VH-VL binders against q8ixk2r445to577. Designs and how they scored, part 79

Target 1, 133 residues: q8ixk2r445to577
Amino acid sequence: FFGMLQNKGLTDYCFDYNPPDENQIVGHQVILYLCHGMGQNQFFEYTSQKEIRYNTHQPEGCIAVEAGMDTLIMHLCEETAPENQKFILQEDGSLFHEQSKKCVQAARKESSDSFVPLLRDCTNSDHQKWFFK

## First folded at step 17 (VH-VL)

Design u78
Fold by OpenDDE, look of step 17:
Structure u78 (fold): chain C 133 residues (1-133), chain A 119 residues (1-119), chain B 107 residues (1-107)
Amino acid sequence: as target 1 above (133 residues)
Amino acid sequence: QVQLVQSGAEVKKPGASVKVSCKASGYIFKGYAMHWVRQAPGQGLEWMGYINPYSGKTKYNEKFKGKATMTSDTSASTAYMELSSLRSDDTAVYYCAREKYTEYYFDYWGQGTTVTVSS
Amino acid sequence: DIVMTQSPSTLSASVGDRVTITCRASQDISNYLAWYQQKPGKAPKLLISAASTLQSGVPSRFSGSGSGTEFTLTISSLQPDDFATYFCQQYHSYPYTFGQGTKLEIK
């Protein structure tokens, strides 16, 4: 699966990665933003290694969850996907992080109308449902 | 360079409708949300809503629901806002404003369109 | 709705003066605050975003500070080109709202 990773509950919002420096793509938080269909910062791939790979910039970045965190941070992809980069995109649209055993949920940032994907206990909420478009 | 060029001034009678255009250039139109802001004479700025040109999704200020309709034409790189059932208190300068990508504030503005409603 | 209150509404100052404009939000908006400059008959121009980030091309005499509910725009040394109306805007929550404006006029 590849393309825009769009949230079902938070309509018209997609995974978005916009690092301050295009030549340094790691270490920043993945956010949600209005889907725009241009690819670039909203182009992701779900790989056979269970990675969510950011394919706009080289070297390739993969979404990771750092210890003790609930945010999605961009790391470099590795030959063998580390445990903190493994996700399961389930048939029902839920995105499950294997290591934390939590689901990725579209959530408000600082109670604002800005949004980020955060790890939360898995529910049947549409805000935890994702699909590639 | 990014430019937003709006249609010319309008003079309308009460009850009429007006459609303001905002033509964008210098960037990929569908990639940025376009907002509308109005300013009554001698008054402050008032946010009306936005449209995502890619999806056509809109979000309106509750105050302007039923009053303003936002549309866009990606082939023309143009955003439109129609005001219906015009009243005298709709007299204002209307601005289109581009949302800074992922940041939500407005980095570029149209020059404004004056809409005057008078009998 | 989040109410943005600017003070003062009008400010008279001279070239070379240090001036401060304040903006208060009715609730915590973190740093989701922008400052705009508007001259008569012109559209607003973005000066500062994220409460304190000076935009490219904006003179360094402009600065912004604050977070939460209290924000300040400072012009360290007024220049003739700075006489205009200034607006703060919160983009924390919809509907976005602006302060009522501060008209900076020459004394």
Scores: ipSAE 0.810, ipTM 0.934, lowest interface PAE 0.6, mean pLDDT 95

Design u79
Fold by OpenDDE, look of step 17:
Structure u79 (fold): chain C 133 residues (1-133), chain A 119 residues (1-119), chain B 107 residues (1-107)
Amino acid sequence: as target 1 above (133 residues)
Amino acid sequence: QVQLVQSGAEVKKPGASVKVSCKASGYTFKGYAMHWVRQAPGQGLEWMGYINPYSGKTKYNEKFKGKATMTSDTSASTAYMELSSLRSDDTAVYYCAREKYTEYYFDYWGQGTTVTVSS
Amino acid sequence: DIVMTQSPSTLSASVGDRVTITCRASQDISNYLAWYQQKPGKAPKLLISAASTLQSGVPSRFSGSGSGTEFTLTISSLQPDDFATYFCQQYYHYPYTFGQGTKLEIK
């Protein structure tokens, strides 16, 4: 699967990665933003290694969850996907992080109307449902 | 360079409708939310809502629901805002404003369109 | 709705003066605050975002500070081009709201 990774509950919002420096694409947080269909910062791929890969730059970035964190951070992809970069995109649209055993949820950043994907206990909320478009 | 060019001034009678256009250039139109802000004479700025040109999704200030209708034409790189059932208190300068990508504030503005409602 | 209150509404100052405009939010808006400059007959121009981030091309004499509910725009040394109306805007919650404006006029 590839393309925009869009949230079901938070209508019209997609995974978005816009690092401040185009030459340094790792270490920043993945956010949610209005879907725009241009690819680029909203183009992701779910790979056979269970990675969510950011394919707009070389070297390629893969979404990771750092120890003790609930945010999605861009790391470099590795030949063998590390445990903290493995996700399961399930049939029902839930995005499950294997290591933390939590689900990716569209959430408000700082209680604002800005949004980020965060790890949360898995529920049946549409805010935890994702699909590629 | 990014530019937002709005349609010319309008003079309307109460009860009429008016449609203001905002033509964008210098960037990919569908990639940025377009907001509308009005300013009554001698008054402050008032946010009306936005449209995502890609999806057509809109979000309105509750105050302007039923009053303003926001649309867009990606082929023309143009955003539109129609005001219906015009009243004298709709007299204002209306601005389109581009949302800074992923940041939500407004980095570019149209020059404004004056809408005057008078009998 | 979040109410943004600017003070003062009008400010008279001279070239070279240091001036400060305050914006207060009715609730905590973190740093989701922008400052705009508007001259008569013109559209607002973005000066500061995220409460303190100076926009490209904006003179360094402009600065923003604050977080939560209290914010300030400071012009360290007024220049003739700075006489205008200034607005703060919160983009923390919809509907976005602006302060009522501060008209900075020449003394």
Scores: ipSAE 0.904, ipTM 0.956, lowest interface PAE 0.5, mean pLDDT 96

Design u80
Fold by ESMFold2, look of step 17:
Structure u80 (fold): chain C 133 residues (1-133), chain A 119 residues (1-119), chain B 107 residues (1-107)
Amino acid sequence: as target 1 above (133 residues)
Amino acid sequence: QVQLVQSGAEVKKPGASVKVSCKASGYTFTGYAMHWVRQAPGQGLEWMGYINPYSDKTKYNEKFKGKATMTSDTSASTAYMELSSLRSDDTAVYYCAREKYAEYYFDYWGQGTTVTVSS
Amino acid sequence: DIVMTQSPSTLSASVGDRVTITCRASQDISNYLAWYQQKPGKAPKLLISAASTLQSGVPSRFSGSGSGTEFTLTISSLQPDDFATYFCQQYHSYPYTFGQGTKLEIK
C-alpha cells in the first residue's frame, strides 16, 4: 500500500511528516494534518516487512516507536525491519504496533485543535482505524 | 511568490447576498487551508472559518454558521465566501488568509474586500 | 471561546523607546500565539509565531515571549515604521480569536 494514510474517525486528517530541515529527516515526530493530496509530506508506503516508509528522499525513513514511548518518530529504515518499526495494518483498519502491543490512535496535542498519532491501548474506536487512499 | 488577490468592493442592500473571491497564486492551492477573517469598521479581527480546498471540507465559527458559506474552485485556484441575508452589521472588510502548512497561523493575507450594506 | 485581552489599548511613545505590549489568554494556550502588525488600510502582517519565533524579514528589534496565558511583544528601540496597531491571536483551539488590538502612536 502507498499514498495518504488517513484516519477514519478524525475525518480529513492524514499522517504527515514535516521535519524542520528536509535534509535531516531522523528524530522528529509524525503528525496528523489536513489531507491535501500533494504527496511528499503525506506520502507513505506500507511494506511487506510491515514498515511505514517515508521514502520521498534518500535516505529512506521508517516510522518507529522507542521503548517506553508513545510517540511515532522517524528513524532510518534498515535492511531487516527492527521490531520497533513493525506495524500490522489489520483487516478492521487498526494499526497495531507489534513491540508495544498497542494501537495507533489520533489524539489531540496539548488539548488543542492540532493532532498527532500516539500509541494507546487497542479499542474499537474509529480514531484507531486507518486506511490508505 | 505567494499572492492572494481578492475581488473588489461591494455595495449591497439589506437582504441581498454577496460572494467574495480570493484568487491564489505562487503555491499549490489544494495544499493549504484557506481562512476568512472579517474586520468591522473601527473594530478588531474575527475569525470566520476555513475550507480545505483539497477535500472541500469546511469549519465555521459558530457565530457565522448560516451566514457564511465557504467554497473553492480548484481549477481556478480560487476560494469563495458567500454572505447571505445581509444586514447593516455585516458591513466590514473581509480578508482571506492562508494557513501556514502544519502550523495553523496565517502567513499570507489577501488585500481585503470591503462589503458595505446600506438601505 | 478563548478571550484574548491586550493591554494597553493605546500606547504613545517616541522613536527610540522600548515598548512592551501584553496579551492575556482566558485559558492555557501553550505557545499557540501569533502577533500581527496592521497599518491603516492594509491587511495584517505576521511578525511572530509560536509566541517567540520571529518571521523572516521582521527586524530583530521585535521579540516575543510567554507561554500559557501571559504573552508579551517587545520593540527594543522604536522606529518610525513601527507606529501601527498590533494584534495577538491564539491558534490553540477553534474558534481562533484575536486580541482587541494595541494602537501604537507617536508621542
Scores: ipSAE 0.785, ipTM 0.918, lowest interface PAE 1.0, mean pLDDT 93
Fold by OpenDDE, fold request of step 18:
Structure u80 (fold): chain C 133 residues (1-133), chain A 119 residues (1-119), chain B 107 residues (1-107)
Amino acid sequence: as target 1 above (133 residues)
Amino acid sequence: QVQLVQSGAEVKKPGASVKVSCKASGYTFTGYAMHWVRQAPGQGLEWMGYINPYSDKTKYNEKFKGKATMTSDTSASTAYMELSSLRSDDTAVYYCAREKYAEYYFDYWGQGTTVTVSS
Amino acid sequence: DIVMTQSPSTLSASVGDRVTITCRASQDISNYLAWYQQKPGKAPKLLISAASTLQSGVPSRFSGSGSGTEFTLTISSLQPDDFATYFCQQYHSYPYTFGQGTKLEIK
């Protein structure tokens, strides 16, 4: 699967990675932003290693969850996907992080009307459902 | 260079409608949300809403729901805002403004369109 | 809705003066605050984003500070080109709202 990773509940919002320096892509938080279909910051790939890969940049980035965190941070991809980079996009649309055993949920950032994907206890909320478009 | 060029001034009677255009250039039109901001005399700036030209999905300020309708034409790289059932208090300068990507503030503005409603 | 209150509404100053404009939010908006400059008959121009980030091309005499509910725009030394109306804007929550503006005029 590849393309925009769009949230079902928070309509018109997609995974987005917009680092301040396009030549230094690691270490920043993945956000949600209005879907635009241009690829670039919103183009992701779900790989056979269960990575969510940001491959419009070299070296390629992979979404990771750092220890003790609930945010999605861009790391470099590795030959063998580390455990903190493994996600399961389930049939029901839920995006499950294997290591934390939590689901990725569209959530408000700082109680604002900007949004980020965060790890939360898995529910049947549409805000935890995602699809590639 | 990014440019937003709006349509010319309008003079309307109460009850009429007006459609303001905002032609974008210098960037990928569908890649950025287009906002509309009103500036009524003595009332400051008021956010009216935005449209995502990619999806045509809109978000309105409740104050302007039923008053303003935002649309876009990707083939023309143009955003439109139609005001219906015009009243005297709709007299204002209307601006289109591009949202800074993923930052939500406005980095580029149209030159504004004056809409005057009078009997 | 989040109410943005600017003070003062009008400010008279001279070239070379240091001036400060304040913007108060009715609730915590973190740093989701922008400042704009508007001259008569012109569209607003973005000066500062994220409360303190000076935009490219904006003179360094402009600065912004604050977080939460209190914000300030400072012009360290007024230049003739700076006499205009200034607006703060919160983009924390919909609907986005602006301060009522501060008209900076020549004393």
Scores: ipSAE 0.926, ipTM 0.961, lowest interface PAE 0.5, mean pLDDT 96
Fold by OpenDDE, look of step 17:
Structure u80 (fold): chain C 133 residues (1-133), chain A 119 residues (1-119), chain B 107 residues (1-107)
Amino acid sequence: as target 1 above (133 residues)
Amino acid sequence: QVQLVQSGAEVKKPGASVKVSCKASGYTFTGYAMHWVRQAPGQGLEWMGYINPYSDKTKYNEKFKGKATMTSDTSASTAYMELSSLRSDDTAVYYCAREKYAEYYFDYWGQGTTVTVSS
Amino acid sequence: DIVMTQSPSTLSASVGDRVTITCRASQDISNYLAWYQQKPGKAPKLLISAASTLQSGVPSRFSGSGSGTEFTLTISSLQPDDFATYFCQQYHSYPYTFGQGTKLEIK
């Protein structure tokens, strides 16, 4: 699966990665932003290694969850996907992080109308459902 | 360079409708939300809503629901805002404004369109 | 809706003066605050974003500070080109709202 990773509950919002420096793609937080269909900052791929790859820039970045965190941070992809980069995109649309045993949820950043994907206890909320478009 | 060029001034009678255009250039039109902001004479700025030109999804200020309709034409790289059932208190300068990508504030503005409603 | 209150509404100052404009939000908006400059007959121009981030091309004499509910725009040394109306805007929550404006005029 590849393309825009769009949230079902938060209509018109997609995974988005917009690092301040296009030549330094790691270390920043993945956000949600209005879907635009241009690829670039919103082009992701779910791989056979259970990675969510950011494929716009080389070297390729993979979404990771750092220890003790609930945010999605961009790391470099590795030959063998590390445990903190493994996700399961389930049939119901939920995106499950294997290591934390939590689901990715569209959430408000600082109670604002800016949004980020965060790890939360898994529920049946549409805000935890994602699909590639 | 990014430019937003709006249609010319309008003079309308009460009850009429007006459609303001905002032509964008210098960037990928569908990549950025377009907002509308109005400013009544001698008054402050008032956010009306936005449209995502990619999906045509809109979000309106509740105050302007039923009053303003936002649309876009990707082939023309143009955003439109129609005001219906015009009243005297709709007299204002209307601006289109581009949202800074993933930051939500407005980095570029149209020059504004004056809409005057008078009997 | 979040109410943005600017003070003062009008400010008279001279070239070379240091001036400060305040914007207060009715609730915590973190740093989701922008400052705009508007001259008569012109569209607003973005000066500051994220409460304190100076935009490219904006003179360094402009600065922004604050977080939460209290914000300030400072012009360290007024220049003739700075006499205009200034607006703060919160983009924390919809509907986005602006302060009523501060008209900076020459003394």
Scores: ipSAE 0.912, ipTM 0.957, lowest interface PAE 0.5, mean pLDDT 96
Fold by ESMFold2, fold request of step 18:
Structure u80 (fold): chain C 133 residues (1-133), chain A 119 residues (1-119), chain B 107 residues (1-107)
Amino acid sequence: as target 1 above (133 residues)
Amino acid sequence: QVQLVQSGAEVKKPGASVKVSCKASGYTFTGYAMHWVRQAPGQGLEWMGYINPYSDKTKYNEKFKGKATMTSDTSASTAYMELSSLRSDDTAVYYCAREKYAEYYFDYWGQGTTVTVSS
Amino acid sequence: DIVMTQSPSTLSASVGDRVTITCRASQDISNYLAWYQQKPGKAPKLLISAASTLQSGVPSRFSGSGSGTEFTLTISSLQPDDFATYFCQQYHSYPYTFGQGTKLEIK
């Protein structure tokens, strides 16, 4: 799967990665932003290794969850995907992080109308449903 | 160089409609939400809503639902805001403003369009 | 709606003065605050975002601070070009709202 990773419940919003320095893509948080169709910051690949790759830059980034955290952070991809970089996109649209046993949910940042993907206990909420377009 | 150039001043009678245009240049039009802000004479600024030109989806300040309709034409790199059923209290300067990518505040503004509604 | 209240509404000052304009939010808005300058007959111009981030091309005599509900705009040494109306704006929650403005006048 390639393209914009969109949220079913938070309509018109896509996974977005906007690092402040295009040469240093590691360590920043993934956000949600209005879908725009320009590729780049909103172009992701879901791989056979269950990675979500940010591949508009070399070296390629892979979305990860660090131990004890609920935020999605950019790491460098590795030859064999480490467990913290593996997400299962299920038939019902949920995006399951197996190591944490939690699902990716669209959530407000600081109670605002600014949004981020976070790990939460899995529910049937449309805010936990994702698809590529 | 980013520019937002708005259509000229309009004088209308109560009950009429007006459509204000905002032509964008110097950037990829579909990549940035376009907002509309009004300023009544001698008053502050009031946010009206936005359109995502990529998807044509809108969000309106509830105060302006039914009054304002926001659209865009990507082939012309132009956003539009139409006011219906004009009343004298719709007299204001109307601005378009571009949302800064991923940061939500307004980094560029049009010059404003004065709409005057009088009998 | 989040109400943004500016003070003072009018401020008289001389060239060279240090001036401070305050903006209070009716709810916690973190740092989701911008400052704009508007001269008569012109569109607003962005000065500061994220409460304290100075925009490119804006003179370094401008600075912003604050978070939560209390914010300030400071001009360290007032210049003739700075006489204008200043607005704060929250972009934390829809509808976005502006303060009523502070008119900075020549004393």
Scores: ipSAE 0.823, ipTM 0.927, lowest interface PAE 0.9, mean pLDDT 93
Fold by OpenDDE, second read of step 17:
Structure u80 (fold): chain C 133 residues (1-133), chain A 119 residues (1-119), chain B 107 residues (1-107)
Amino acid sequence: as target 1 above (133 residues)
Amino acid sequence: QVQLVQSGAEVKKPGASVKVSCKASGYTFTGYAMHWVRQAPGQGLEWMGYINPYSDKTKYNEKFKGKATMTSDTSASTAYMELSSLRSDDTAVYYCAREKYAEYYFDYWGQGTTVTVSS
Amino acid sequence: DIVMTQSPSTLSASVGDRVTITCRASQDISNYLAWYQQKPGKAPKLLISAASTLQSGVPSRFSGSGSGTEFTLTISSLQPDDFATYFCQQYHSYPYTFGQGTKLEIK
């Protein structure tokens, strides 16, 4: 699966990665932003290694969850996907993080009307449902 | 260079409708939300809503629901806002404004369109 | 809706003066605050975002500070080109709202 990773509950919002420096693509937080279909910042790939890969830049980035955090941070992809970079995109649309045993949920940032994907306890909420488009 | 060029001034009678255009250039039109902001004479700025040109999804200020209709034409790289049932208090300068990517404030503005409603 | 209150509404100052404009939000908006400059007959121009981030091309004499509910725009040494109306805007929550404006005029 590849393309825009769009949220079902938060209509018109997609995974988005826009690092301030194109030469330093790792270490920043993945956000949610209005879907635009241009690729680039919103082009992701779900790989056979259970990675969510951001491969519009070299070296390629992979979404990771750092210890003790609930945010999604861009790391470099590795030859063998580390445990903190493994996700399961389930048939029901839920995006499950194996190591934390939590689901990725579209959530408000700082109670604002800006949004980020955060790890939360798995529910049947549409805000935890994702699909590639 | 990013440019937003709006249509010319309009003079309308009460009850009429008006459609303002905002032609974008210098960037990918579908990549950025377009907002509309009005400014009554001698008054402050008032946010009306936005449209995502990619999906045509809109979000309106409740105050302008039923008053303003936002649309877009990707082939023309143009955003439109139609005002219906015009009243004297709709007299204002109307601006289109581009949202800074992923940051929600406005980085580029059209030059504004003056809409005057008078009997 | 979040109410943005600017003070003062009008400010008279001279070239070289240090000028401060205040914007108060009716609730906590973190740093989701922008400042715009508007001259007569022209569209607003973005000066500062995220409460304190100076935009490219904006003179360094402009600065922004604050978080939560209290914000300030400061011009360290007023220049002739700075006489205009200034607006704050919150983009924390919909509907986005602006302050009523501060007209900076020459004394």
Scores: ipSAE 0.912, ipTM 0.958, lowest interface PAE 0.5, mean pLDDT 96

Design u80
Fold by ESMFold2, fold request of step 18:
Structure u80 (fold): chain C 133 residues (1-133), chain A 119 residues (1-119), chain B 107 residues (1-107)
Amino acid sequence: as target 1 above (133 residues)
Amino acid sequence: QVQLVQSGAEVKKPGASVKVSCKASGYTFTGYAMHWVRQAPGQGLEWMGYINPYSDKTKYNEKFKGKATMTSDTSASTAYMELSSLRSDDTAVYYCAREKYAEYYFDYWGQGTTVTVSS
Amino acid sequence: DIVMTQSPSTLSASVGDRVTITCRASQDISNYLAWYQQKPGKAPKLLISAASTLQSGVPSRFSGSGSGTEFTLTISSLQPDDFATYFCQQYHSYPYTFGQGTKLEIK
C-alpha cells in the first residue's frame, strides 16, 4: 500500500513526519496531523517486509520502535527489515508491532489536542484501526 | 507571500444571514487549516472553529455550533463563514486566520470583516 | 474550557520602560501559548509562539517565558510603536481561548 495512513477513530488525521531539519530524517518522532496531501510529510508505503516506509525522501526512512519504548521513531531502512521495524496491518485495521506484541494507537500528546501514534495493549478501539487512502 | 483578503463590511437586520469570505494566496490552500475568530466591539478575541479545506471537515467551538457554518472552495482558494439568524450580539469583526503547519498557532490573519446587526 | 487570565488589564508606561504582561492558564498547557499584538482597527499580529519563540520580523526587545500555567511577555525598552493591546492564546486544547487583553498606554 502507498498513501496517507489514516485513523478510523481520530478522523481526518494522518501519519505525518515533520523533522525539524528536513535533511536529517533519522531519530525524530512520527506525529498525527490533519490530512492534507501536501508535500512529502504524509505519504508512506507499507512494504512486503512489513515496514512502514517514508519513501518520498532519500535516504528512505522506516518507522521503528526502540526496545522498551512506545514511540514511533524514524530510522534508516535496511536491506532486511529489523524486528523493531515490522508492523502487521491486520484485516481488522489494527497495526500490530511484532516485536513488542502491541498495537499502534492514536494518543494525545501532553493531554492536549495534539496527537501522536503510540504502542498500546491491543484492543478493539477504533483509535487502533488504520487504513491507507 | 501569504495573504488572506476578506470580503467587505456588512450591515444586516436581525434574522438575516451573512456569508464572509476569506481568499487565500501565496501558499497551497488545502495544506493548512483555516480558523475563524470573532471580536465584538471593545472586546477580546473568541475562537469560533476551523475548516480543513482538504477534507472539508470542520470543528466548531460549541458556542457557535448552529450559528456559524464554515465551508471552503478549493478551486477559488477561498474559505467561507456564514452566520445565520443574526442577532444584535453577533455584531463583531470576524477574522480568518491560518494555522501554522503542525504547530497550531495562527501565523497569518485576514484584515477582518465587520458585521453590524441592527434593527 | 481553559480560562486565560491576563494581568494587568491596562498598563501605563513611558518610552524606554521595561514592561511585563502576565498570562495565567486555568490548567497546565505546557508551552502551547502564543502572544499577539493588536493595534486599533487592525488584525492581531503574532509575536511569540511556544511561549518563548520570537517570530521572524519581531523586534528583539520582545521576549516570552513560562510553561505550565504562568507566562510572561516582556518588552525590554518600550518604543512608541509598542503601544497596543496584547493577547495571549492557548492552543493546547479546543476550544482555543484568548486572554482578555492588556492595553498598553503611553503615560
Scores: ipSAE 0.741, ipTM 0.910, lowest interface PAE 1.2, mean pLDDT 93
Fold by OpenDDE, fold request of step 18:
Formats: C-alpha cells, sequence, structure tokens
Structure u80 (fold): chain C 133 residues (1-133), chain A 119 residues (1-119), chain B 107 residues (1-107)
C-alpha cells in the first residue's frame, strides 16, 4: 500500500511530514494536514516489514515511536525494521503499533483545530481508521 | 513568485448575486487551502471560510453559511466565491488568502475585490 | 467564537518612538497568533506568525511576544513606513478571528 494515508473520521486529513530542513528529515513529528494528492509530504508506503515509509527522500525515513512517547517521529529506515517502527494496518482500517500495543488516532493538537496522529488505546472510533488513497 | 490576482470591482443591486475570482500562480494550486476574508467599510477583518482545491471540501464561518459559496477550478488555478441575495451590509472588500502550508496563517493575499451593494 | 481584543484602537506616535500594541484572546490560543500590517487600499501583509516568528523581509524593529491569552506587537523605533493599521489574528480554532485593528498614525 502506498499514497496518502487518510483518516476516516477526520475527513480530508492525511498523514503529513514537513520537516523544516529538507536535508535533515529525521527527528520531527508526523502531523495531519489537509490532503492534497500531490505526493511529496503526504506520500507514504506500508511495507512488508510493517513499516510506514516516507520514501520521497534518500535515505528513506520510517515512522517510529520513541520510548514513553505517544507521538509519531520520523527515523531513518533500517535494513531490518526495529520494533518501534512496526505497525499493523488491519482490515478494519485501524493502525496498530506492535510495541506499544496502541492504535494511531487522529487527535487535536493542544485543543486546537490542528491535528496530529497520536497513540491511544484501541477503540472502534473512525478517528482510528486509516486508508491509503 | 506566488501571486493571487482577484477579479475587478463589482456594483450590484440588492437581491443580486456576485462571483469573485482569485487566480493563483507561482505555486501548485491544489497544494494549499484558499481562504476568504471580508473587510466591510470601517470594520475589521472577518474570516469567511476556506476551500481545499484538491478535494473541494469547504469550511465556512457560520456567519456566512448560505451567503457565500466557495468553489475552485483546478484547471484554471482559480478559486471562486459567490455571494447570493446581496444586501447593503454585504458591501465590503473581499480577499482571497493562501494558507501557509501546515501552518494555518495567511502568507499571501489577493489585492482584494470591492463589492458594492446599493439600490 | 474566540474574541480578539486589540488595544489601543488608535495610536498616535512619532518617528523614532517605541510602540506597543496588545492583543487579548478570550481563551487560551497557545501561540497560534499572527500579526498583519495593512495600508489604505492594500491587502494585509503578514508580519509575524506563531506569536513571535518574524517573517522574511520584515524589518527587525518588529517583534512579537506572548502566549496563551495576551500578546504584544512591538516596534522598537517607529519609521515613516510603519504608519498603518495592524491586526492580530488567531488561527487556533475555527472560526478564525481578527482583532478590531490598531490604527497607527503620525503624531
Amino acid sequence: as target 1 above (133 residues)
Amino acid sequence: QVQLVQSGAEVKKPGASVKVSCKASGYTFTGYAMHWVRQAPGQGLEWMGYINPYSDKTKYNEKFKGKATMTSDTSASTAYMELSSLRSDDTAVYYCAREKYAEYYFDYWGQGTTVTVSS
Amino acid sequence: DIVMTQSPSTLSASVGDRVTITCRASQDISNYLAWYQQKPGKAPKLLISAASTLQSGVPSRFSGSGSGTEFTLTISSLQPDDFATYFCQQYHSYPYTFGQGTKLEIK
């Protein structure tokens, strides 16, 4: 699966990675932003190693969850995907992080109308449902 | 360079409609939300809403629901806002404004379109 | 809706003066605050975003500060080109709202 990773509940919002420096793509938080269908900052790939790759750059980035955090941070991809970079995109659209045993949920940032994907306890909410488009 | 060029001034009678255009250039039109902001004479700025040119999804200020209709034409890189059932208090300068990508504030503005409603 | 209250509504000052404009939000908007400059017959121009981030090309005499509910725009030494109307805007929550404006005129 590849393309825009769009949220079901929060319509018209997609995974987005917009690092301030295009030459330093790791270490920043993945956000949600209006879907635009142009690839680039919103082009992701779900791989056979259960990674969510940001592969519009070299070296390629992979979404990771750091210890004790509930945010998604961009790391470099590894030859063998580390445990903190493994996600299961389930048939029902839920995106499950194996290591934390939590699901990725579209959530408000600082109670604003800006949004970010955060790890939360798994529910049947459409805000935890994702699909590639 | 980014540029937003709006249509010319309009003079309308009460009850009429007007459609203002905003032609974008210098960037990928579908990549950025386009907002509309009104400024009535002697009044402040009022946010009217935005459109996502990619999906055509809109979000309106409740105050302008039923009054303003936002559309876009990707082939023309142009955003439109139609005002219906015009009243005297719709007299204002209307601006299109581009949202800074993933930052939500407005980095580029059209030059504004004056809409005058008078009998 | 979040109400943005600017003060003062009108400010008379001289070239070289230090000028401060205040914007108060009716609720906590974190740093989701922008400042714009508008001259007669022209569109607003973005000066500062995220409460304190000076935009490219804007003179360093402009600065913004604050977070939460109180924000300030400061011009350290007023220049002739600075006489205009200034607006704050919150983009924390829809609908986005602006302050009523501060007209900075020559004394």
Scores: ipSAE 0.926, ipTM 0.962, lowest interface PAE 0.5, mean pLDDT 96

